VH-VL binders against q8ka87r5to149. Designs and how they scored, part 23

Target 1, 145 residues: q8ka87r5to149
Amino acid sequence: PNKFTVKAQEALQAASMLASSKQNQQIEPEHLLSVMLGDHDNIACQIARKLETPVDTLLSVVDREIDRIPKVTGASATGQYISSDLGKVFDTALKEAEQLKDEYISSEHLFIAMSEAGVKVSKLLKDAGIDRNAILKVLTSFRGS

## First folded at step 3 (VH-VL; framework fv_diridavumab)

Design s40
Fold by ESMFold2-Fast, scan of step 3:
Structure s40 (fold): chain C 145 residues (1-145), chain A 120 residues (1-120), chain B 111 residues (1-111)
Amino acid sequence: as target 1 above (145 residues)
Amino acid sequence: EVQLVESGAEVKKPGSSVKVSCKASGGTFSSYAISWVRQAPGQGPEWMGGIIPIFGTAKYAPKFQGRVTITADDFAGTVYMELSSLRSEDTAMYYCARDRWGYLYYMDVWGKGTTVTVSS
Amino acid sequence: QSVLTQPPSVSAAPGQKVTISCSGSSSNIGYNYVSWYQQLPGTAPKLLIYDNNKRPSGIPDRFSGSKSGTSATLGITGLQTGDEANYYCGTWDSSLSAGYVFGGGTKLTVL
């Protein structure tokens, strides 16, 4: 895969807007995870609920992590950049999409990638019982129906 | 294997503009970013800016903001860097480089460089 | 001038070991991942190390990287004459001068 699905692009745009609203110069995996879990129509939220994850509690933890990201004001607040950790999530998502033989990187691949990329949200997700194997088991039932 | 092919050497007069192209062979730009990095004679590399297709946006180093423009033509598989109001201090080798997912990850594939000489 | 400080030169004999330091601040190396680039005379820079300590495919394991606090180190063992080059560290700077920044470079001489 060399492109993102429309739904994944919308999540990335929402993450960018969230980072801006928090005065964060870099878009982090925390921003992306927050918008994906906060969207009831996003497959990541649906998977987490199917795994009986307390989504509101997880969102609270993620939002607290976002609040710890340094804020920038004035001239230094101009524009945004993809963080290295988000870049690692994208690289991992590309590999996950290839493994599933999908042409596009979708929200499900980003969610798997967040659990596997070895970034801070990966620890949070695994502590919540969300890892690649758990996601794939739920995803199989969604794709089958 | 992706390779980046840059346009040929340029000799420009002070006050003019130069536009350098970078063409990807073996891939497109939609899944990675392209950075522009210059290196003056005897000096180290200096990042100028880049373009991130997923966001449809270009970012510029503060030093070059206002006189550098980076654009992409995905159908042609080409990224352009235009530098205006040229000065003798702009004499340098100009490289394009693939930046995996953005400016903070890494630059893994580099063009061979385009020499730009600014002289009267 | 660069915001990342490297020694201007290092030298060692073939087969020996060398380390190249890169010192920054909390807004660059302290916050972000570090990459290392090798530049042979007349060529473009080549990625040697990314993500502090990872090697791209094709880079021999005698090249290694590490990061501690606001400093990073490139290690080269089993030196070969073909390793003579300039070496640059690089990272993002999150300060007011935000942008990707390179170190001043270190010329490695193998004699």
Scores: ipSAE 0.170, ipTM 0.713, lowest interface PAE 4.6, mean pLDDT 85

Design s41
Fold by ESMFold2-Fast, scan of step 3:
Structure s41 (fold): chain C 145 residues (1-145), chain A 120 residues (1-120), chain B 111 residues (1-111)
Amino acid sequence: as target 1 above (145 residues)
Amino acid sequence: EVQLVESGAEVKKPGSSVKVSCKASGGTFSSYAISWVRQAPGQGPEWMGGIIPIFGTAKYAPKFQGRVTITADDFAGTVYMELSSLRSEDTAMYYCARDRWGYLYYMDVWGKGTTVTVSS
Amino acid sequence: QSVLTQPPSVSAAPGQKVTISCSGSSSNIGNNYVSWYQQLPGTAPKLLIYRNNQRPSGIPDRFSGSKSGTSATLGITGLQTGDEANYYCGTWDSSLSAGYVFGGGTKLTVL
């Protein structure tokens, strides 16, 4: 899969806009996770709720981490790019989509990837009871019924 | 497999601007970033900037900020790089290159390059 | 000067092996993936190594990459005259006013 679903593309665009509003030059996994958890129609939010995760509490922790990211203005603000950590999430998401034999990289693959890529949000998700096996069990119930 | 096709060679006078195009053949830009890289005669490659269409963003190298503009025409499948206030030092080969996931991965597909000569 | 430091040249005989170093800092090589590019005379750069040590399809296993701390190394074994080229390392620089950066290049001469 070399393509993202429309829903995943919308989440990526929203993450970029969030990073811009925070004057962050790098788009981080934290920005993407915040957008995905904050959207009640996003499968990541639905999975977290099915796992009985206190989503609002987790979201506040993620947003606090975003507030700690350095801000840039003026001559140093030369546009946006993805962080190395977000690149790791994308690489992991591609592998997850391939393992599930999906044609597209979707929000669920990004969510699995955030739990598995070994970045800061991975620890936050695992501590909240969200890991690959937990996500896959919920996905099976969504796809099977 | 995606190929990148660049516009033809340009000869420009100092103080003018140049706009080079890069067209994807056999693929789309929506899933990739496109970088612009130049190389002056006898010098190494220098990254100018790139665009990530799925994020709606462009990023420029600090040296070129204010002189370079990178845009995408998703309708035609073309990315453009415009460089203004040209100087003799801007004489170089200009490449477009595909970067998977935007800047942090690798440039796996390169155009053949277009020559821009700035002289009077 | 380039942000990433490479030796300007290296040479060896056919069949020998060489290593080309690339030195950076914590904001670039220390925190990001490193790629290597081969440029034959009159051609565009060609991706040789990506993600520190991976080879694209079609690149022989004579070429290898590694990264340790703020330095990366390209290894070439079984040198052939067709390997004469310029070699460039490249990575993202994540400092506040940054972008993708290339090394200054290493000219490999065989024989």
Scores: ipSAE 0.405, ipTM 0.765, lowest interface PAE 2.8, mean pLDDT 86

Design s42
Fold by ESMFold2-Fast, scan of step 3:
Structure s42 (fold): chain C 145 residues (1-145), chain A 120 residues (1-120), chain B 111 residues (1-111)
Amino acid sequence: as target 1 above (145 residues)
Amino acid sequence: EVQLVESGAEVKKPGSSVKVSCKASGGTFSSYAISWVRQAPGQGPEWMGGIIPIFGTAKYAPKFQGRVTITADDFAGTVYMELSSLRSEDTAMYYCARDRWGYLYYMDVWGKGTTVTVSS
Amino acid sequence: QSVLTQPPSVSAAPGQKVTISCSGSSSNIGNNYVSWYQQLPGTAPKLLIYSNNQRPSGIPDRFSGSKSGTSATLGITGLQTGDEANYYCGTWDSSLSAGYVFGGGTKLTVL
């Protein structure tokens, strides 16, 4: 797959807007995780709730990590690119989509990738009881119905 | 397999603007960033800026800030680079190149280049 | 500062080995992945090495890359006449003026 679903594209655009509002030069996995968990219609939020994760507490932790990201000032400094860590998430999401035999990279692939890519949010998710196996068990209940 | 198809050669007068297009063939822009790199005769390549079409945000090299604008039209599947206030020093080959995930910043697919000549 | 430093030229005979250096600072090579590009006359640059030491499909194992501190090196073994080209290193610069930067280039002559 070389395409994102419409829902995944919307999450990525929201992450970019969040990074811009925080004066962050790069879009980080923290920005993406924050917008996905903050959207009750997003499958990542639905999976976390099914796993009985305290989503509001996790969101608070993620938002505090975003607040620690260095801010840049000035209009010319607001141009954005993705971080190395978000790039790792994307590579991992592509592999996850291929393993699930999906044609598109979707929000669930991004969520699995964030738990597995070995970036800061991966540790945050695992500390909250969210890893690939937990996500896949919940996904099976959605897809196996 | 993805190719990048650039618009044709341009001859422009000093003080004018030029707009070069880059279209992906055999793929989509949704998973990639597109960079613009120029190369003056006998010189090395120089990064001008890039855009991630899905985010709609562009980043410019400081040298070109205020003169370059990079935009994407996702409906047309094309990325544009517009350079204004042209000078003879802007005579160069202009390449678009695919940057897989932005930050990793290696350009694995390159257009063939568009020659821009600024003549007096 | 943001331009990476390479030797302007290197030369060797067919079958020999050459190394091309690329020197930067902590804000670029020191903290980011390095890529190498080959440019034959009249063509666009071609990716040779990415992520410091990885080869794209189709690039022979005669080409190798490495990074140590704020410097990177491209190695070419078993030189062939077809290797005659300009070689450029490239990386992201994380400083205030952040953007992608290329080295000044090294012309390889195969004698």
Scores: ipSAE 0.226, ipTM 0.702, lowest interface PAE 4.1, mean pLDDT 85

Design s43
Fold by ESMFold2-Fast, scan of step 3:
Structure s43 (fold): chain C 145 residues (1-145), chain A 120 residues (1-120), chain B 111 residues (1-111)
Amino acid sequence: as target 1 above (145 residues)
Amino acid sequence: EVQLVESGAEVKKPGSSVKVSCKASGGTFSSYAISWVRQAPGQGPEWMGGIIPIFGTAKYAPKFQGRVTITADDFAGTVYMELSSLRSEDTAMYYCARDRWGYLYYMDVWGKGTTVTVSS
Amino acid sequence: QSVLTQPPSVSAAPGQKVTISCSGSSSNIGNNYVSWYQQLPGTAPKLLIYENNKRPSGIPDRFSGSKSGTSATLGITGLQTGDEANYYCGTWDSSLSAGYVFGGGTKLTVL
């Protein structure tokens, strides 16, 4: 069985569906970030808003990057898979969850990982004032107890 | 430690289908990709495809596209590989293997293999 | 027939060293991590090297890997009779219709 929370699983499945709708053969960190920022109930969106990040502006930049991803058409198209960059995000998210002593990988771990994995969205997030340190400062107020 | 356990050996006739299962033993399966790799007698390994269960997505090698289907059963914690329209050259050892996220970076844990024989 | 080219065989005496080459193209080895697998007769392949040059826990440092351009190399020093096996390189192919690809294999004989 999977090590992701239900909310994280839903975000990952939404990212896969977004990639399919865009005819992208690979699921990229851009797809995941777009669905997470576009969901007001997702902790990534809530953290970005609490950091006073212009979420709508950032989302439009991310969506433009998705539109740049090559489309795959025709009968020769094969099934979907994750990109190497998304895999780096997952490896980073697992390490973040382990460091925080969390049993499951949640949306906040994926969000931290996207800022730290050294992929294209990492630059976009850091340029918007979102990095591991900023996320953790906000995240502490959500955890409590 | 995680072990991958495959279903038992199969003997099939040409034109039929075979479905092999792979389950994690030890209760420590995490959201890795699972690949299916076959090896015909005296030949090297050949990647057939893989699945990332959490995404519900599978990718197939071009040689097997249209004949292979890889699925996952979230409730049983099992991954399946079904190969249809069997030919004698499909006689091989079939392995499932755990792959790291990043999709097919490397296969670190392998099942022991299931023999599928296609004849008469 | 395989996308990645390996020599069919290599041999050396106990205590010596060998290198096994794996040649590909920009869409596979050139752009992606390379792994190496050892297969003893009658067993499943075993991961020896991942991400070009890293060893899993339990693999002795006699085994090493490297990658340069579109080629990768597996090095084995201090050869032992138990190293006699088939060795395969593997990597992901970035071309749109491919996927994971293995080399044709190299049979190592320890004389």
Scores: ipSAE 0.307, ipTM 0.736, lowest interface PAE 3.5, mean pLDDT 85

Design s44
Fold by ESMFold2-Fast, scan of step 3:
Structure s44 (fold): chain C 145 residues (1-145), chain A 120 residues (1-120), chain B 111 residues (1-111)
Amino acid sequence: as target 1 above (145 residues)
Amino acid sequence: EVQLVESGAEVKKPGSSVKVSCKASGGTFSSYAISWVRQAPGQGPEWMGGIIPIFGTAKYAPKFQGRVTITADDFAGTVYMELSSLRSEDTAMYYCARDRWGYLYYMDVWGKGTTVTVSS
Amino acid sequence: QSVLTQPPSVSAAPGQKVTISCSGSSSNIGNNYVSWYQQLPGTAPKLLIYYNNKRPSGIPDRFSGSKSGTSATLGITGLQTGDEANYYCGTWDSSLSAGYVFGGGTKLTVL
């Protein structure tokens, strides 16, 4: 897959806007995870709730991590770009989509990738009981077993 | 599977502008960034800037800020790099390159390059 | 000079091992992933290593990468005459003038 679904593109754009509102120069996995978990219509939020994850608690932890990201203003502010960690999440999502034989990279692939890419949110998700196998088990039930 | 096809060689006079195009063949721009990288004869590559179509953003290296403009034409599937106020020092091979994921973290697919010669 | 420092040249015999270093700072190599590019005479650069130590499809395992602190290393084992090329490291620089930066390059000669 070389394309994101519309829903995934909307999440990425919302993550970019969140990073901008926080004066963060880079878009981090934390921004994307916050947007996805905060959207009740996003499959990531739906999966987390199916796994009985305390989504509001996890979201609070993610938001605190975002608050720790340095703010950039004035002459030191430059155009927004994707962090190395978010790039790693994207590469992992591509591999997950290919393994599932999906034509597009969707929100579920991004969610799996966040748990598997070995970035800070990966530890947060696994500590909350969310890993690739747990996500795939729930996802299989949504796809008609 | 994706290839980047660049426009043909250009010969320009000092003070003029050049606009080089880069067209994706066998793919799309929606999931990656496109960088422009130049290489003067006998020198190493030099990043000029890039564009991320999905975010609607372009970023330029400080050395080229004010002289370079990078744009995308989604309908044509083409990215452009325009360099103004040309000097003889701008004589170089100009490459477009794709960063598959993220903004310019690595360039996995490269065009073959377009020669731009600036002379009087 | 360039923001990332590489030795200008290295040479070795066929079958030997070579190591090419790339030194930067906390704003580039220290905080971001490093890539390596191979450039044969008359050709565009070719991605050889990404994310410090990952190989694209089609790159043999005799090429390897590593990163420690603010420095990165490209290793080539079982050196072949076809490996004669210029090698460039590259990374994102997160400083005030954020953007992609390349090393000065290392010319590998196979003796």
Scores: ipSAE 0.174, ipTM 0.684, lowest interface PAE 4.1, mean pLDDT 85

Design s45
Fold by ESMFold2-Fast, scan of step 3:
Structure s45 (fold): chain C 145 residues (1-145), chain A 120 residues (1-120), chain B 111 residues (1-111)
Amino acid sequence: as target 1 above (145 residues)
Amino acid sequence: EVQLVESGAEVKKPGSSVKVSCKASGGTFSSYAISWVRQAPGQGPEWMGGIIPIFGTAKYAPKFQGRVTITADDFAGTVYMELSSLRSEDTAMYYCARDRWGYLYYMDVWGKGTTVTVSS
Amino acid sequence: QSVLTQPPSVSAAPGQKVTISCSGSSSNIGNNYVSWYQQLPGTAPKLLIYGNNKRPSGIPDRFSGSKSGTSATLGITGLQTGDEANYYCGTWDSSLSAGYVFGGGTKLTVL
């Protein structure tokens, strides 16, 4: 697939806006995870809650990592781009969507990708009991409803 | 196969502006970034900037900051590059290129290029 | 002026092998993935290598890439007359306010 669902697109736009508000020149997986976990209507938040993850605690850790990202202001602030780590998440999400034979890249593919791409948020998610198999198990119960 | 189709050649006077378009044929831009790269006669390629249509945000090379504007339509089917305050040194071939995100802006599909000539 | 340094030219006979170097710094090659582009006369650049050492579909295995520290190398084996072109390395550069940069280019002549 070469398209994102509307919900995934909204999450990506929110992540970009969060990065801008933090004066971060790169959009990182941390920004995307923060907006997805912070939205009670996002399937990532719903999956984490179903897995009995302490979402507020995890979100606090993610937000602290965001605060560590260097800020860029003034003449050096020439716009935003995607970080290498976020790029890895996108590559992984595309592969996950293709393996699940889904027509679009959705929020659940991004969430699986964040746990599997081998970036900093992947360790945070796995330490919280969130990995591909756990996500797929919960996702099956949501898709069957 | 996705192709990038650029608008036709332009001849402009110094001090004017030029706006070049890039249309996706056989695909969409929602999962990609689009870069603009120019190449002056006998010179190597020079990155001007790029846009990620899904974020609605653009990034510019410092040399072009303030003179270049890169935009996309609401459906991400067309990307534009506008360069203002044209000088003779802006005479070049202008390419649009599709960037993959996974390894940060490698350019896997290129347009054929649009010639912009700045002369009086 | 290019921030990535390539030799201006290289030459070899058909069937031989050549290597083209690309030297940068910690703010570009040292911290980011390197791509290589081939430009035949009168054409747009074509992607040969991305992610330091990966080939897009359709690029023969005669072309290879590698990266060590702040330098990258493009290797071409079994050289063919059709390989005569300009070759450019490219990467992201944090020191230029996080912009993409190309090398100065290397002209490959096949005798």
Scores: ipSAE 0.363, ipTM 0.766, lowest interface PAE 3.3, mean pLDDT 86

Design s46
Fold by ESMFold2-Fast, scan of step 3:
Structure s46 (fold): chain C 145 residues (1-145), chain A 120 residues (1-120), chain B 111 residues (1-111)
Amino acid sequence: as target 1 above (145 residues)
Amino acid sequence: EVQLVESGAEVKKPGSSVKVSCKASGGTFSSYAISWVRQAPGQGPEWMGGIIPIFGTAKYAPKFQGRVTITADDFAGTVYMELSSLRSEDTAMYYCARDRWGYLYYMDVWGKGTTVTVSS
Amino acid sequence: QSVLTQPPSVSAAPGQKVTISCSGSSSNIGNNYVSWYQQLPGTAPKLLIYDNNKRPSGIPDRFSGSKSGTSATLGITGLQTGDEANYYCGTWDSSLSGGYVFGGGTKLTVL
């Protein structure tokens, strides 16, 4: 795939806005995970709830991790860029979309990628019982095929 | 696959501004970032800045902050770089380049370059 | 100083091996991925290596990359006349406002 679904694009833009509001110069997987889990209509939130994950508790942990990200202020804070870790998530999401034979990178691919990319949120998700196999088991019930 | 098509050569006077365009052919900007990189005659490449259209954010190298503006027209699939207060040292080849998946850490597809000449 | 240091030139004969170094600091190479670009005369730079040691499709395996600490290396084995070009390393510099930086370049001459 060469592009994201509209829903995934909306989540990425929300992640960018969250990073900006926290004065974080880089957009991190933590920002993306926070906005996806915080959106009841996002499939990632729906999957986490079906897995009986304490979403509010996980969000609190993610928010504390975001608060640890260095802040930039004033003239040195000129725009944003993608972190290396978020880049790993995107590369992993592409591979997941290809394995599922999907034309676009979707929110579910980003969610699987966050659990598998070997970044800090991957540890948080696995500790909460969320990994690729758990996600795929729930995802199958949404796809019907 | 995606190709980047840049606008034609420009000849400008000192103190003026130049606006170069970069159009994605065969794709969309939603899954990548676009950087602008210039190269003066006989010199190495110099990163000017980039934009991540999906986020609506631009980032500029400190040397060009205040003189460069990078914008995107998502609908048309075009990114622009405008450089103001031109001087002879701005004479260079100007490239747009794509960064896969929105990283601004490497450029995998490059335009052919636009020559900008600043002379009195 | 965000510019990465490369040797200005290297020379070797066809079939030989050449290595090109790229030295930086903790704010750039030390904490970020390194890419390498090949620029043939009259052309735009071409991505040769990304993520320290990965090759894009179409780049032969005689090109390799590595990174250790604040330095990176590009290796070219089985040197061919068509490899005569300028080679640039590049990475993100996370200091202050951040930005992408390129090395000064290395001109490879095939004898």
Scores: ipSAE 0.362, ipTM 0.766, lowest interface PAE 3.2, mean pLDDT 86

Design s47
Fold by ESMFold2-Fast, scan of step 3:
Structure s47 (fold): chain C 145 residues (1-145), chain A 120 residues (1-120), chain B 111 residues (1-111)
Amino acid sequence: as target 1 above (145 residues)
Amino acid sequence: EVQLVESGAEVKKPGSSVKVSCKASGGTFSSYAISWVRQAPGQGPEWMGGIIPIFGTAKYAPKFQGRVTITADDFAGTVYMELSSLRSEDTAMYYCARDRWGYLYYMDVWGKGTTVTVSS
Amino acid sequence: QSVLTQPPSVSAAPGQKVTISCSGSSSNIGNNYVSWYQQLPGTAPKLLIYDNNKRPSGIPDRFSGSKSGTSATLGITGLQTGDEANYYCGTWDSSLSSGYVFGGGTKLTVL
């Protein structure tokens, strides 16, 4: 798959807007995770709650990490690029979607990728009990019997 | 196989604008970024800017800030680069190139280039 | 002019080895992946190496890359006349006023 679902696209756009509101030059995995965990209709939030993760506490930690990202000032702040770490998340999500034989990259693939890509949010998620195996067990109950 | 097809050569007068197009064929580029890179005769490549179509956001190199505009037509699968206030120094080959997931990685697919000549 | 410094030229005979260096700073090579591009006369650049040391499909193992600190190196073994080209390193510059940056280029002559 080389396409994102509409819900994944909306999450990515919200992450971009969050980064902009924080005056961050690049969109980081932290921005995407914050948006996904903050949206009760997002499958990532639903999976985390099913795993009995204290989502509000995790979200607070993620938001504090976002506050540590350097701010951009001045007239040159035009547009935003994805960070190297977010790029790793996207590469990992593409592989996860291919392994699950899914046509599109969905929010669940992005969530798995954030736990597995070896970026800062990966440690945060694993410390909270969220990794590929935990996500896949819950995901199976959502996608089929 | 994804190919990037660029519009044809342009000859422009100083002070005018040029708009070059880059169309993805053989696939979609919504999950990638597109960069614009120019190369003046006898010089190395110079990154001008790029766009991530899925976000609708563009970033420009400081040298071109205020003169370059990069846009995407998601429906047509086409990215555009418009350079205004042309000078003779803007005479160059202009390439579009696909970046995997964004501009921090690498450019794996390149268009064949569009020659832009600025002369009076 | 370029924030990434390469030697302007390098030369060797067929069958020999060459290395091409690329020097930057912590804001570019030091914190980001390095790519290498080959440009034959009259053609667009072609990706040779990505993620510091990985080869795209179709690139022979005679081409290798490495990165240490703020410098990167492209290695070419078993030189062939068809390797005569310009070689450019490239990376993202994470300083707030920059973007993707290329090295000044190295012309490889196979004598």
Scores: ipSAE 0.248, ipTM 0.722, lowest interface PAE 3.8, mean pLDDT 85

Design s48
Fold by ESMFold2-Fast, scan of step 3:
Structure s48 (fold): chain C 145 residues (1-145), chain A 120 residues (1-120), chain B 111 residues (1-111)
Amino acid sequence: as target 1 above (145 residues)
Amino acid sequence: EVQLVESGAEVKKPGSSVKVSCKASGGTFSSYAISWVRQAPGQGPEWMGGIIPIFGTAKYAPKFQGRVTITADDFAGTVYMELSSLRSEDTAMYYCARDRWGYLYYMDVWGKGTTVTVSS
Amino acid sequence: QSVLTQPPSVSAAPGQKVTISCSGSSSNIGNNYVSWYQQLPGTAPKLLIYDNNKRPSGIPDRFSGSKSGTSATLGITGLQTGDEANYYCGTWDDSLSAGYVFGGGTKLTVL
């Protein structure tokens, strides 16, 4: 899989816009996680709710982490870059999609990748009870029996 | 503002290979996918393939699979397209173009094109 | 053959309106976003429309796009002589190993 679903593409665009609004030069996993959890139609939000995770509390923590990212002048003018940590998330998402034999990288693959890539949001998600095994068990119920 | 700078014109013999480069200025390729599009004289554009540098993976149009190799040097901000087993029908303008976050969106920034002429 | 079908040419007078159609199938236009590109003689293609109906910064509002089912349309109002160009639609085709495909092109002549 070397392409994103439309929904995943929309989440990545929203993450870019969020980073710009925060004057962040790089798009971080925190930006992506924030927009995915903040979208009630996103499967990541639906999975977190089904796991009985306090989504609003988790989202507040993620937003506070975003506020800690250094602000730079010209972030909106000079273009945005994908951070090395977000790159690790993408590499992990590609592997997750291949293991699930999916032709696209979707929101669920990005969500699994954020829990497994060993970046800051990975610890945050695991502290909230969200890891690959938990996500996959919920996905089974969403994809049908 | 990102600009894409392509290498200079090439004249090649049938059966040889050509390698064209595309360098981004004002940004990095890790934020975008890069597509290669060719246009033969008097014809419309034809997508050859593309690469998402951050994944290190390339996708090729079926017509070019086995003849085209697309690679990236993400550190230098350069993407390469190599076309092998050249024929006269490969005479065309070759463009690189930026696609935001993979292969599902649009090509918003285009290089000026590299002319490749295949003649004996 | 081109996977996306466009009329080979359209023409109109300055100040008039033209529409250019792009017809595909469920595996391409029906399932994916459509873009439109303008190509002036001797230049690289230029993005006019993305995501079916959105304009990049710098593209005037007299250019518009729409998509219905497996067809897309580019509209140009207030036609100007500088609009003489070839116009191409483009989208992903899931049936062609998810490759990007362009229409055959439409030559716009301003009379």
Scores: ipSAE 0.006, ipTM 0.509, lowest interface PAE 10.4, mean pLDDT 83

